VH-VL binders against q96il0. Designs and how they scored, part 348

Target 1, 167 residues: q96il0
Amino acid sequence: APERGAERRDTAPSGVSRFCPPRKSCHDWIGPPDKYSNLRPVHFYIPENESPLEQKLRKLRQETQEWNQQFWANQNLTFSKEKEEFIHSRLKTKGLGLRTESGQKATLNAEEMADFYKEFLSKNFQKHMYYNRDWYKRNFAITFFMGKVALERIWNKLKQKQKKRSN

## First folded at step 14 (VH-VL)

Design Zc34 (framework fv_ebrasodebart)
Fold by ESMFold2-Fast, scan of step 14:
Structure Zc34 (fold): chain C 167 residues (1-167), chain A 120 residues (1-120), chain B 108 residues (1-108)
Amino acid sequence: as target 1 above (167 residues)
Amino acid sequence: QIQLVQSGAEVKKPGASVKVSCKASGYTFTEYYISWVRQAPGQGLEWMGWISAHESYTNYAQKLQGRVTMTTDTSTSTAYMELRSLRSDDTAVYYCARDQSYLARGHDYWGQGTLVTVSS
Amino acid sequence: QAVLTQPPSVSVSPGQTASITCSGDKLGDRFAYWYQQKPGQSPVLVMYEDSERPSGIPERFSASNSGNTATLTISGTQAMDEADYYCQAWRSSTAYVVFGGGTKLTVL
């Protein structure tokens, strides 16, 4: 019976959503979609005997995830802001208020909204192209480090086998 | 011969704006981010933000959000940082520095710095 | 306020080992970087990705990062190492990139 329950945002606008992985998890865990980026965060499992190379891979993956989430959070906010400004501008040009006589938010028809989407996509085409280039390069780097970790594990197994053979 | 060369010192009055340039040479400009970092006299380094070479990615320090704008000109391999509504506590040496966009190898090359003095 | 905490100053005798710490909550889950700055000069990257040295940086520079603390270690410290040292990490809370407050290394 409280006056009201506390309602807080799960996401920091300058950061990323943080959810705790299950305590007894022995693998990576996928969280709910972030409010701003609409991307699902991955919480990485940390092995008890994590090697320095495995640690570097995990850090690289985490930083890439945060980079990706920040880009899409900013892009989604820009889209929403420009969409509202476009609607406001067009309604003002038509001599219409921002709300109908019933108090509902006034909207534009599909043809008018199509103009906005075309302008937005055209304006942001180059930005998205270079974002994709950097995204692919980051994933290539992650794949490369995954290969290094795999080779390290094979090497360690071979070294341990040779050591046991010599004893 | 990787080099970042910044514009010369500026003296501004409170409320004015300043725009500092950083011209890159000796590497493929479009493969790196450019950070802007300032240092007030006798103080430490303060990160202001960074920008990708094609302006596809920008992040600004929360403290400066709304006052700073970073841009690039790929045709001249130049990065710009504009700071508006200047205050006396914006007096600092402003540095540009590059970082690889996908390897996060830190700021391996820095400009010589630009002193911006804000006084009445 | 800086998210990363460094001691304001560290003093060492020539030839001895200097250790400069950088502390932050869960810093060991992030990459740490170290920069050297001499008076009137731009910073120079001396360590990246926790423990890697850029080409041209002497082998006497080493670093580690674990738990809440990153450490820059300079063995056989020389007079030329006298400078301000800054740690840096990536943190998404208030800034994507954060610098420590800096440590003045004095070699006497």
Scores: ipSAE 0.554, ipTM 0.789, lowest interface PAE 1.5, mean pLDDT 83

Design Zc35 (framework fv_ebrasodebart)
Fold by OpenDDE, second read of step 15:
Structure Zc35 (fold): chain C 167 residues (1-167), chain A 120 residues (1-120), chain B 108 residues (1-108)
Amino acid sequence: as target 1 above (167 residues)
Amino acid sequence: QIQLVQSGAEVKKPGASVKVSCKASGYTFTEYYISWVRQAPGQGLEWMGWISAHESYTNYAQKLQGRVTMTTDTSTSTAYMELRSLRSDDTAVYYCARDQSYLSRGHDYWGQGTLVTVSS
Amino acid sequence: QAVLTQPPSVSVSPGQTASITCSGDKLGDRFAYWYQQKPGQSPVLVMYEDSERPSGIPERFSASNSGNTATLTISGTQAMDEADYYCQAWRSSTAYVVFGGGTKLTVL
């Protein structure tokens, strides 16, 4: 009987907490912090009569959120991995085991870890700068469209009031 | 005028590497991303990855992880894509495209394409 | 992996309206982009952010999004519109760009 090769389901880490807001919610919901990014996801409300401008704003916010989630999830994983490797390397250099005599995980002191943080920040400095640049650009655009949507809503309310006065 | 000009066609043997260049002009190079997209003969478009103005911020398609490297030279406004361990199925036209990653992920300008042929 | 699904081919007569659909999981939460590609040429962006038209693209090109389906519409289709059309979106989990399989538009 030929062994059916286990299709490695490349389970993409579906790490976005599937926080589902109540169906009857008329507002945005904030979920618990994501396991990987430690960012709180926002579920954006979709109005029944969403305007094209509101839809554009919503999609900009959604994509920006997803962009942030992905960036920090990857950054945190990289950080954790490199931190562990650093600790192991330093312990080995000191002739120390990975566990203490009491069976606890061996750790480095704050001074030794400061070297790791400095090196990690230096190594990732440019990446963080580019992230920050992109973050500001995205949020600027979102803020701009928030203003447009606000104006559109005001205008629509004024039109409705005029129509009610004319009838 | 905004233009992306790619290097010429390449013929490679299996196991070799290829490096394709994409020279950008007509815009501020450091304010956009560059995506690389390939198209095998008679097939659809396949995204390979994107790079910011600096090579330290990249994202590669999972299928190409470990084989692809994207870099940029800001002094010459040129993006590079290196693909290693070439196979016959890597035969394709390779495109660079400007990616508007700050607002969206659309590609508004494309290079003319570079044909890479992998043959024994 | 979220795949964008397009019909492999669409045929229309000159002057008629062509509609090309693109369906994908969570496409309603993201912007869709459309590209035209003629034989031997690079792709050309024809629609961005669901329904916006780049400069130089004819007004007969329009696009809409409903739920998880994006639609490219070409009104008054001309012989020059014969090409392959690709939809594209961004995948949230990986920040990957994803293309549809492409649709061959034939003008009969």
Scores: ipSAE 0.527, ipTM 0.811, lowest interface PAE 1.2, mean pLDDT 89
Fold by ESMFold2-Fast, scan of step 14:
Structure Zc35 (fold): chain C 167 residues (1-167), chain A 120 residues (1-120), chain B 108 residues (1-108)
Amino acid sequence: as target 1 above (167 residues)
Amino acid sequence: QIQLVQSGAEVKKPGASVKVSCKASGYTFTEYYISWVRQAPGQGLEWMGWISAHESYTNYAQKLQGRVTMTTDTSTSTAYMELRSLRSDDTAVYYCARDQSYLSRGHDYWGQGTLVTVSS
Amino acid sequence: QAVLTQPPSVSVSPGQTASITCSGDKLGDRFAYWYQQKPGQSPVLVMYEDSERPSGIPERFSASNSGNTATLTISGTQAMDEADYYCQAWRSSTAYVVFGGGTKLTVL
């Protein structure tokens, strides 16, 4: 496969990789994880000779990515808020402070947190099922348009070969 | 055929809450998103948020976050929009509208609108 | 505050071509949609996904979207086309869907 033309830099403090794409890249490239959704965005290359069908596919992929990122950003924020509320409630019940003697955030052990995870999973099971349905439908549609683009490109190449053979 | 029918006009006092309903018919309710859009007297359209039929996906306009809640009842094919802590500048016609498909943000069918008047 | 900017009004004589613009940063990288609203009525979708026309909308309606500007074009404008027109796009900044401020089209 052709090289994406990106340089990778390791980020020791955060434990994530940093990528520096070259200017005027002729390929798609993948960025670092979003702070809120924790998903890696794909930045789409726009060809100068982009067809209307290719443009439609690119816009659909971009909007689907933003739709997906927003879902997970909201879900992660909801999880974090409910988790903190649960921890604070349980620590209050035990008569404990919100910080350890070392100054770090006080937390519950895995067994105590199991109740929260079970509740959160049960509460969100139906929601995640229907999210997955819509996610798969979007990816199916994108795959269909990718197929149409591929057929368009094949047809255009066949048309070019036919013109050359007729001359 | 496809139709969205909204609840009737409401008059509310500042600080109250209003809940507008939108009854869908003529299509498979669970396959489409519903957006809520409002329009103050003499003003333009303002998007408030959208909801998937199973409530698996909800997004609200940032300025309304914390005051608006959108819900659905799939058994009655009805969408709801509740707006809390009403102010005089919430006076508007509130519309529900169906997205053309899960891939499109175009709204192909609209409810008739519900006038909500907030007055002291 | 205006993510999508439309002229507040456009005036044309019957039979002339009306052009309504909608401007926003990199709008041409998003799908644009257009709505017609007559007094006391709900909006009606007249163009979707930049340049597609819904069934029942006259061929006189066309649209384009490139760079920072989407344009709704009404050829051979008729009195019945007099209405407010709104553009719409997906934006990820402060809202996922935004409307332009609207353009009042006057035919006379």
Scores: ipSAE 0.625, ipTM 0.834, lowest interface PAE 1.2, mean pLDDT 84

Design Zc36 (framework fv_ebrasodebart)
Fold by ESMFold2-Fast, scan of step 14:
Structure Zc36 (fold): chain C 167 residues (1-167), chain A 120 residues (1-120), chain B 108 residues (1-108)
Amino acid sequence: as target 1 above (167 residues)
Amino acid sequence: QIQLVQSGAEVKKPGASVKVSCKASGYTFTEYYISWVRQAPGQGLEWMGWISAHESYTNYAQKLQGRVTMTTDTSTSTAYMELRSLRSDDTAVYYCARDQSYLTRGHDYWGQGTLVTVSS
Amino acid sequence: QAVLTQPPSVSVSPGQTASITCSGDKLGDRFAYWYQQKPGQSPVLVMYEDSERPSGIPERFSASNSGNTATLTISGTQAMDEADYYCQAWRSSTAYVVFGGGTKLTVL
């Protein structure tokens, strides 16, 4: 069977940044914006002694990030497609060509574009509301686990302090 | 009690389309995702896609994208899966399954399954 | 796609511990799930988010997930545990769910 790695060697993912944290970094780092979602991915630092609770939090954050990126990639694609269709339709109605005499893309004035944005928002209002509901639900869960991790770290620090006193 | 009840078995010819329904009861339909999973005779489980109850999020398996459509009807708490351009290798038991939560892709309740047979 | 690999079969005697593995590249960085399926029946969720047990699943079921391997462990295996077991994880690059090929557990 052919090696799949060879088939994808020509394409470097935008999520794998040319800028990475230095070796032995102790921090999360933020990559460049994804070309489709336009969101910056977070690359999570994994401690050597990661607790089960810390691992669960990291998995929740990673999954939420990927869910969020996929939603916005689809939304941005839909927006761009509908925007172009709107512009072309309006230019045809006015009897204008798709490009100016200089060869640039023909555009609409701010007032006409405002009409498109209002129409787009109206059509997508329900979807955005339910996306926001799910987004907040995911973030509340992440915040809850972040609180648990913080309490775990405080408790471990107190235990370490007591052990130092006993020795 | 929480139940997912699916439509009955179907026999289709190659090239036809099939639409399977999954009626949910015993919980707030709009708070959960529904996955569709199929199982060919003697084979393992294959994920087809999932849909949020308000259709704000829909994602399909690559192999089926372009042939499958998932929809919901919140007024009847029903999810639907339509598969087009049926082939003999689409013969399988088709399951709907509820996602445990919005955070994970674990399926805590399953429909009874719908056998779809594609034969000439 | 063959992302998750399970042994096709595992056999144990009643009362022994059964271990069913699920292997995939960096599987330990994802949540793993386990399902039990008996002939002619729908799958039943037996473990979720690596090591959590749903209400109604006996405590003799446990699971772990680390590195490239997730493991379902059934202690004191009973005849009623005879079934096909499937692992599940999600794949980030294409944002979809993947199942393992399944393991038939035989108890005799």
Scores: ipSAE 0.585, ipTM 0.810, lowest interface PAE 1.4, mean pLDDT 83

Design Zc37 (framework fv_ebrasodebart)
Fold by ESMFold2-Fast, scan of step 14:
Structure Zc37 (fold): chain C 167 residues (1-167), chain A 120 residues (1-120), chain B 108 residues (1-108)
Amino acid sequence: as target 1 above (167 residues)
Amino acid sequence: QIQLVQSGAEVKKPGASVKVSCKASGYTFTEYYISWVRQAPGQGLEWMGWISAHESYTNYAQKLQGRVTMTTDTSTSTAYMELRSLRSDDTAVYYCARDQSYLHRGHDYWGQGTLVTVSS
Amino acid sequence: QAVLTQPPSVSVSPGQTASITCSGDKLGDRFAYWYQQKPGQSPVLVMYEDSERPSGIPERFSASNSGNTATLTISGTQAMDEADYYCQAWRSSTAYVVFGGGTKLTVL
């Protein structure tokens, strides 16, 4: 069989890169916070010779991340929209304009806003409860597959050790 | 016994609205999304959108945005799909189908379909 | 929007292996699903999460998904497998569903 890992392409700006092991760059990357969900996305690296089980785990983690980001982006948008509608409704009831003399958005005092927060929390209580249920179920599935991947790696290591002993 | 039972066939004039129902039974309604998928005569499946049974999380196909509204009634385990401003090319069999909210396992159960005919 | 491309038809003799492809940009980074539809009937899920079989689906059905192509494979194809087959995937962080155009499998 030919020698492995001795030759690598060397690029002009970085001659030293020819001896950099692949694993030095083989990690998940964490991005900046999403504008809408305010969550940091994780960009999953794809290892060389990824097993079918490892591929399934990666897709499951990616899908869970996208689900989580979509939920919070929508929740944040809903909160902002309903807060704005509540303020406008109360100002209309009082016969007040939507903006102050200084051009700032008119707002309600803490006592008046307490009604909105109370209603928003009660209205969204079940939604958040079901979100938490789904979040835990998704994380259980991820943990289960992480365990399967770990067992696969342990088995391969044990199998290699036994092969060496039996020789 | 898991089943999704849809309302009966409808004939509408162009410009009218139609509201199709999908009654779920045999499972915990709030653990599944309901997708709406239509199929024009002799054509393929076209996704219209989906709604979370309790979370009221909805996503509509861009082509139908502004014309479609999906709702649910958790007390009766029923999903609804309303399509407005009907055109002749909206003639199709409309299906509801479930998919798990906490794990995408595909649309494992489908309603029997509702034929909506738009003609003048 | 991004399209999932299937061949419009595939023909196979009884007992032979049928292969139905579904192509889309980076489809192998998403889970693929497969549905069987017979005339006058609702679709039936036959494969999910790339390669998993629902309870009640014969072992002769298998599937794979890598790169840009997902493939549904029916080994020892039977007359009862004659149907339209649709692939499906999630295509975006906006959580929308996409179906392929469908493939008519003819067993003759």
Scores: ipSAE 0.553, ipTM 0.789, lowest interface PAE 1.5, mean pLDDT 82

Design Zc38 (framework fv_ebrasodebart)
Fold by ESMFold2-Fast, scan of step 14:
Structure Zc38 (fold): chain C 167 residues (1-167), chain A 120 residues (1-120), chain B 108 residues (1-108)
Amino acid sequence: as target 1 above (167 residues)
Amino acid sequence: QIQLVQSGAEVKKPGASVKVSCKASGYTFTEYYISWVRQAPGQGLEWMGWISAHESYTNYAQKLQGRVTMTTDTSTSTAYMELRSLRSDDTAVYYCARDQSYLPKGHDYWGQGTLVTVSS
Amino acid sequence: QAVLTQPPSVSVSPGQTASITCSGDKLGDRFAYWYQQKPGQSPVLVMYEDSERPSGIPERFSASNSGNTATLTISGTQAMDEADYYCQAWRSSTAYVVFGGGTKLTVL
């Protein structure tokens, strides 16, 4: 089916949402929150006369965004899976079924769940530390290329001024 | 000299598990991810997943989710890939390859490959 | 399923230009990478980030990526360039890393 330019979402197997930007956009756009990562994706505007340096910056920003979205989608899925496994394991140890006598999904009390949260945070502390390091390095690279693009644009404006004065 | 050296060939029965190692040398291990890529006889390259050196970032191909586990040992600069519940269609050469963790430079160095044969 | 499509085979005469294509939806919005694999050997990275060449790769290798198609170009093709070539892109829709099906380059 033809796309009419209205917002449309498509969910990737990785849990990352895709959407179509509004028609005739001249700016970067912020989309709806991803179902799994809960992060809002940015659609990057592509100029008709995009330089190779601008294209490289855009692709680097896009790759970093998708890396970030996938990290959080996987983190959220891992949390949910391990939480469910923890609950089922503890219920099995107590000789309890997955459902209560009333037919409701069986749950653990706050004290038992605190054990899970403490373990999960401890297990993932180093992971989050190194995620932050890589996030800082990625943003440094993006900032560096943004600086190069800014210098390119300044140079081009100066060249245009010189041509105007020479003509 | 940058090198990735993998463990030797394995022959396994269906239902068994295999664990392949990849020892890195000649670079700062913690600044690179390790991808695992397999290639069935006469077929193309298939990405299995990748892992950061500190295990802070791990992603597996969906079709292998639940059967594959990737780990690292930073003290020995070694990455591991364990594949469980082996089937005949898991027969392949398994490669490890590095890629930078913060800038996507591509898989610039590869291990020599490990042939895993699953036979009934 | 987001796959990268390559022709199964390409043939060229020695000294001529070989062109290997890799097609995928909006591939030109992603970085593309190229690998060379000779029989019994590990893949070798020959191009990265669309058009960048690694140290040690001959200048006759070049690449582009625009729209839906990435292209690996080998100018003045030599017998030693005979190999399987794989494109690769980073994609979130199906996997972080996806490889093309591969192209066998034959130098006649």
Scores: ipSAE 0.588, ipTM 0.815, lowest interface PAE 1.3, mean pLDDT 83

Design Zc39 (framework fv_ebrasodebart)
Fold by ESMFold2-Fast, scan of step 14:
Structure Zc39 (fold): chain C 167 residues (1-167), chain A 120 residues (1-120), chain B 108 residues (1-108)
Amino acid sequence: as target 1 above (167 residues)
Amino acid sequence: QIQLVQSGAEVKKPGASVKVSCKASGYTFTEYYISWVRQAPGQGLEWMGWISAHESYTNYAQKLQGRVTMTTDTSTSTAYMELRSLRSDDTAVYYCARDQSYLPQGHDYWGQGTLVTVSS
Amino acid sequence: QAVLTQPPSVSVSPGQTASITCSGDKLGDRFAYWYQQKPGQSPVLVMYEDSERPSGIPERFSASNSGNTATLTISGTQAMDEADYYCQAWRSSTAYVVFGGGTKLTVL
């Protein structure tokens, strides 16, 4: 029997669990949000009579999903790390401890945090711009193959009609 | 003419670091990603990592995480791979190769390779 | 250990068909790629996206990928085809790119 469905823990460096739908699924499945990327993984259903073009589209979508998940997992970790470093640095400058009297981690006010967000966005502007460019290119490629699959399905219907007429 | 030209051979002692360069020409550098692949003498190909031209996407092989850093310089169309804490089993030919990440077309152009020898 | 398994060697006579396999769990759900490497040279991409042939690669090269096995087929094998052949796939769990262990093709 194929190992198609089951929730499992992967050996991935990120330590994230991989979600698999039930093995007898007949539809695409959307899993829970990934802990690090905050994106929902999609498990693609494989039709019994999948054409080579449909297979290529499915593989391209899967590859794009993995690329996207890895980018955002890395970006979220970088954001969290730099945020912590910024808060720690500003608290030192103010002569404040890292913890409040209640034992909670000390934080900065919204005005001071605005400085961090502005710096982070400015620093990562080029990175996000090129991510968006590649994301659009990937989506255009997917859309192009979706169009080819649609045309293939139309052509197959027309061929069926022609075969019916050929007696 | 599309070319990837790598820096020359290096001989290093255990514990040292090495930085290999890969200069791209003949295409728009920012449209492709660069993979680094190494090959120990008489052995197969081992993928080390992948970097986009503007460093918007970077992945390293799990067993090299913490020791490898990949960077780019778009002004010179050059990719770099630095490997730290060298061991004798890091002796290999190191290759750079390009690929289009938005289309999984494979590594269609490769550098000539850089031999890195780690010996005491 | 390699995620993708290839036979270490394959031998064929000139003019005969060579078949090189690459096996991995659910490999047929991923794109497979094939590279040719001659001694002292860089690898050359010979097949991509399972069965597509790059410009400049002879028509005698073909490939397939289904289930757990990808196959590179060289029809009418020539002496110049003697080389090491590596399969490659995309994997996100431990590496974005994974290579097979390689197959030495000998044309006798």
Scores: ipSAE 0.587, ipTM 0.809, lowest interface PAE 1.4, mean pLDDT 83

Design Zc4 (framework fv_ebrasodebart)
Fold by ESMFold2-Fast, scan of step 14:
Structure Zc4 (fold): chain C 167 residues (1-167), chain A 120 residues (1-120), chain B 108 residues (1-108)
Amino acid sequence: as target 1 above (167 residues)
Amino acid sequence: QIQLVQSGAEVKKPGASVKVSCKASGYTFTEYYISWVRQAPGQGLEWMGWISAHESYTNYAQKLQGRVTMTTDTSTSTAYMELRSLRSDDTAVYYCARHQSYLPRGHDYWGQGTLVTVSS
Amino acid sequence: QAVLTQPPSVSVSPGQTASITCSGDKLGDRFAYWYQQKPGQSPVLVMYEDSERPSGIPERFSASNSGNTATLTISGTQAMDEADYYCQAWRSSTAYVVFGGGTKLTVL
């Protein structure tokens, strides 16, 4: 008799967080936001009879997702680091401590922080522009393979109908 | 046509830093990503990291994080890899390699390699 | 650490088929790549995205990737094919590329 198991796509032995699509899912599934990138991962449904073309599309989508997640995780870390360095530098210039009387991190007002945001956006404008270029290129490739998979499925359905009609 | 030309061999003492260059030609430098891969004498290939030509992202092997920095200079179509706090086990041939197309996938063109020897 | 395992050596006679394997946990869920390296030379990409062949690489080179094992197949092996062969895959859990340990192909 079948035993009810845990809903896990990948067993990650070494403390990696496991996220699984629901057992009843026959479609791609969207997970919770990643701690570092704040992007929701897509877990791809693998059909029992996956074609080589379907496998290639799945691998391409997975690879693109991992690239995107890594970019935003790194960007968020860079933003946080540079923000802290900016705040520290400005507070030192004013002769203020890094912590408030209550023990919380000292912050700058909105007007002072506007300088940081302007500098960060200006500094990273080219980086974000090329990220968007690469993101569009990746999505064009995915769309192309999605079209090929759709045509393969249509062809297989036509082939199936032809077999039924040519008995 | 497409070529990656690396800087010459280096001999360094333990604790020093080395910076290897990789000059690209024959293609649009800003369209491709560059990996750095090293090979110790008689050993296999070890990936060190990759960088986009516009430095939009970099990924370093976790073993080397904190010791390696990868940069590019688009005006000269050159990629750089700096490895700090050198140890004798960093002795290797260091390769730069271009990733196929816009995705960091396989490596379709490789530099000639730069031998870095770390000894006292 | 998911390691890619290759046999250290494979021997074949000229004209015979050589098969070089690369094993890793769920490797068939990733793209596999293959490189040829001759002594004193840089690696050369011979197969990409599991089974695709770069321009300039002979048709006798083919490859597959399924389950836990990727395979490079060289049909009608020639003396010029004697080299070290490395597999490569992208490992998402550590956000980096991994290479197999390499296989020395000897053609005698």
Scores: ipSAE 0.512, ipTM 0.769, lowest interface PAE 1.7, mean pLDDT 82

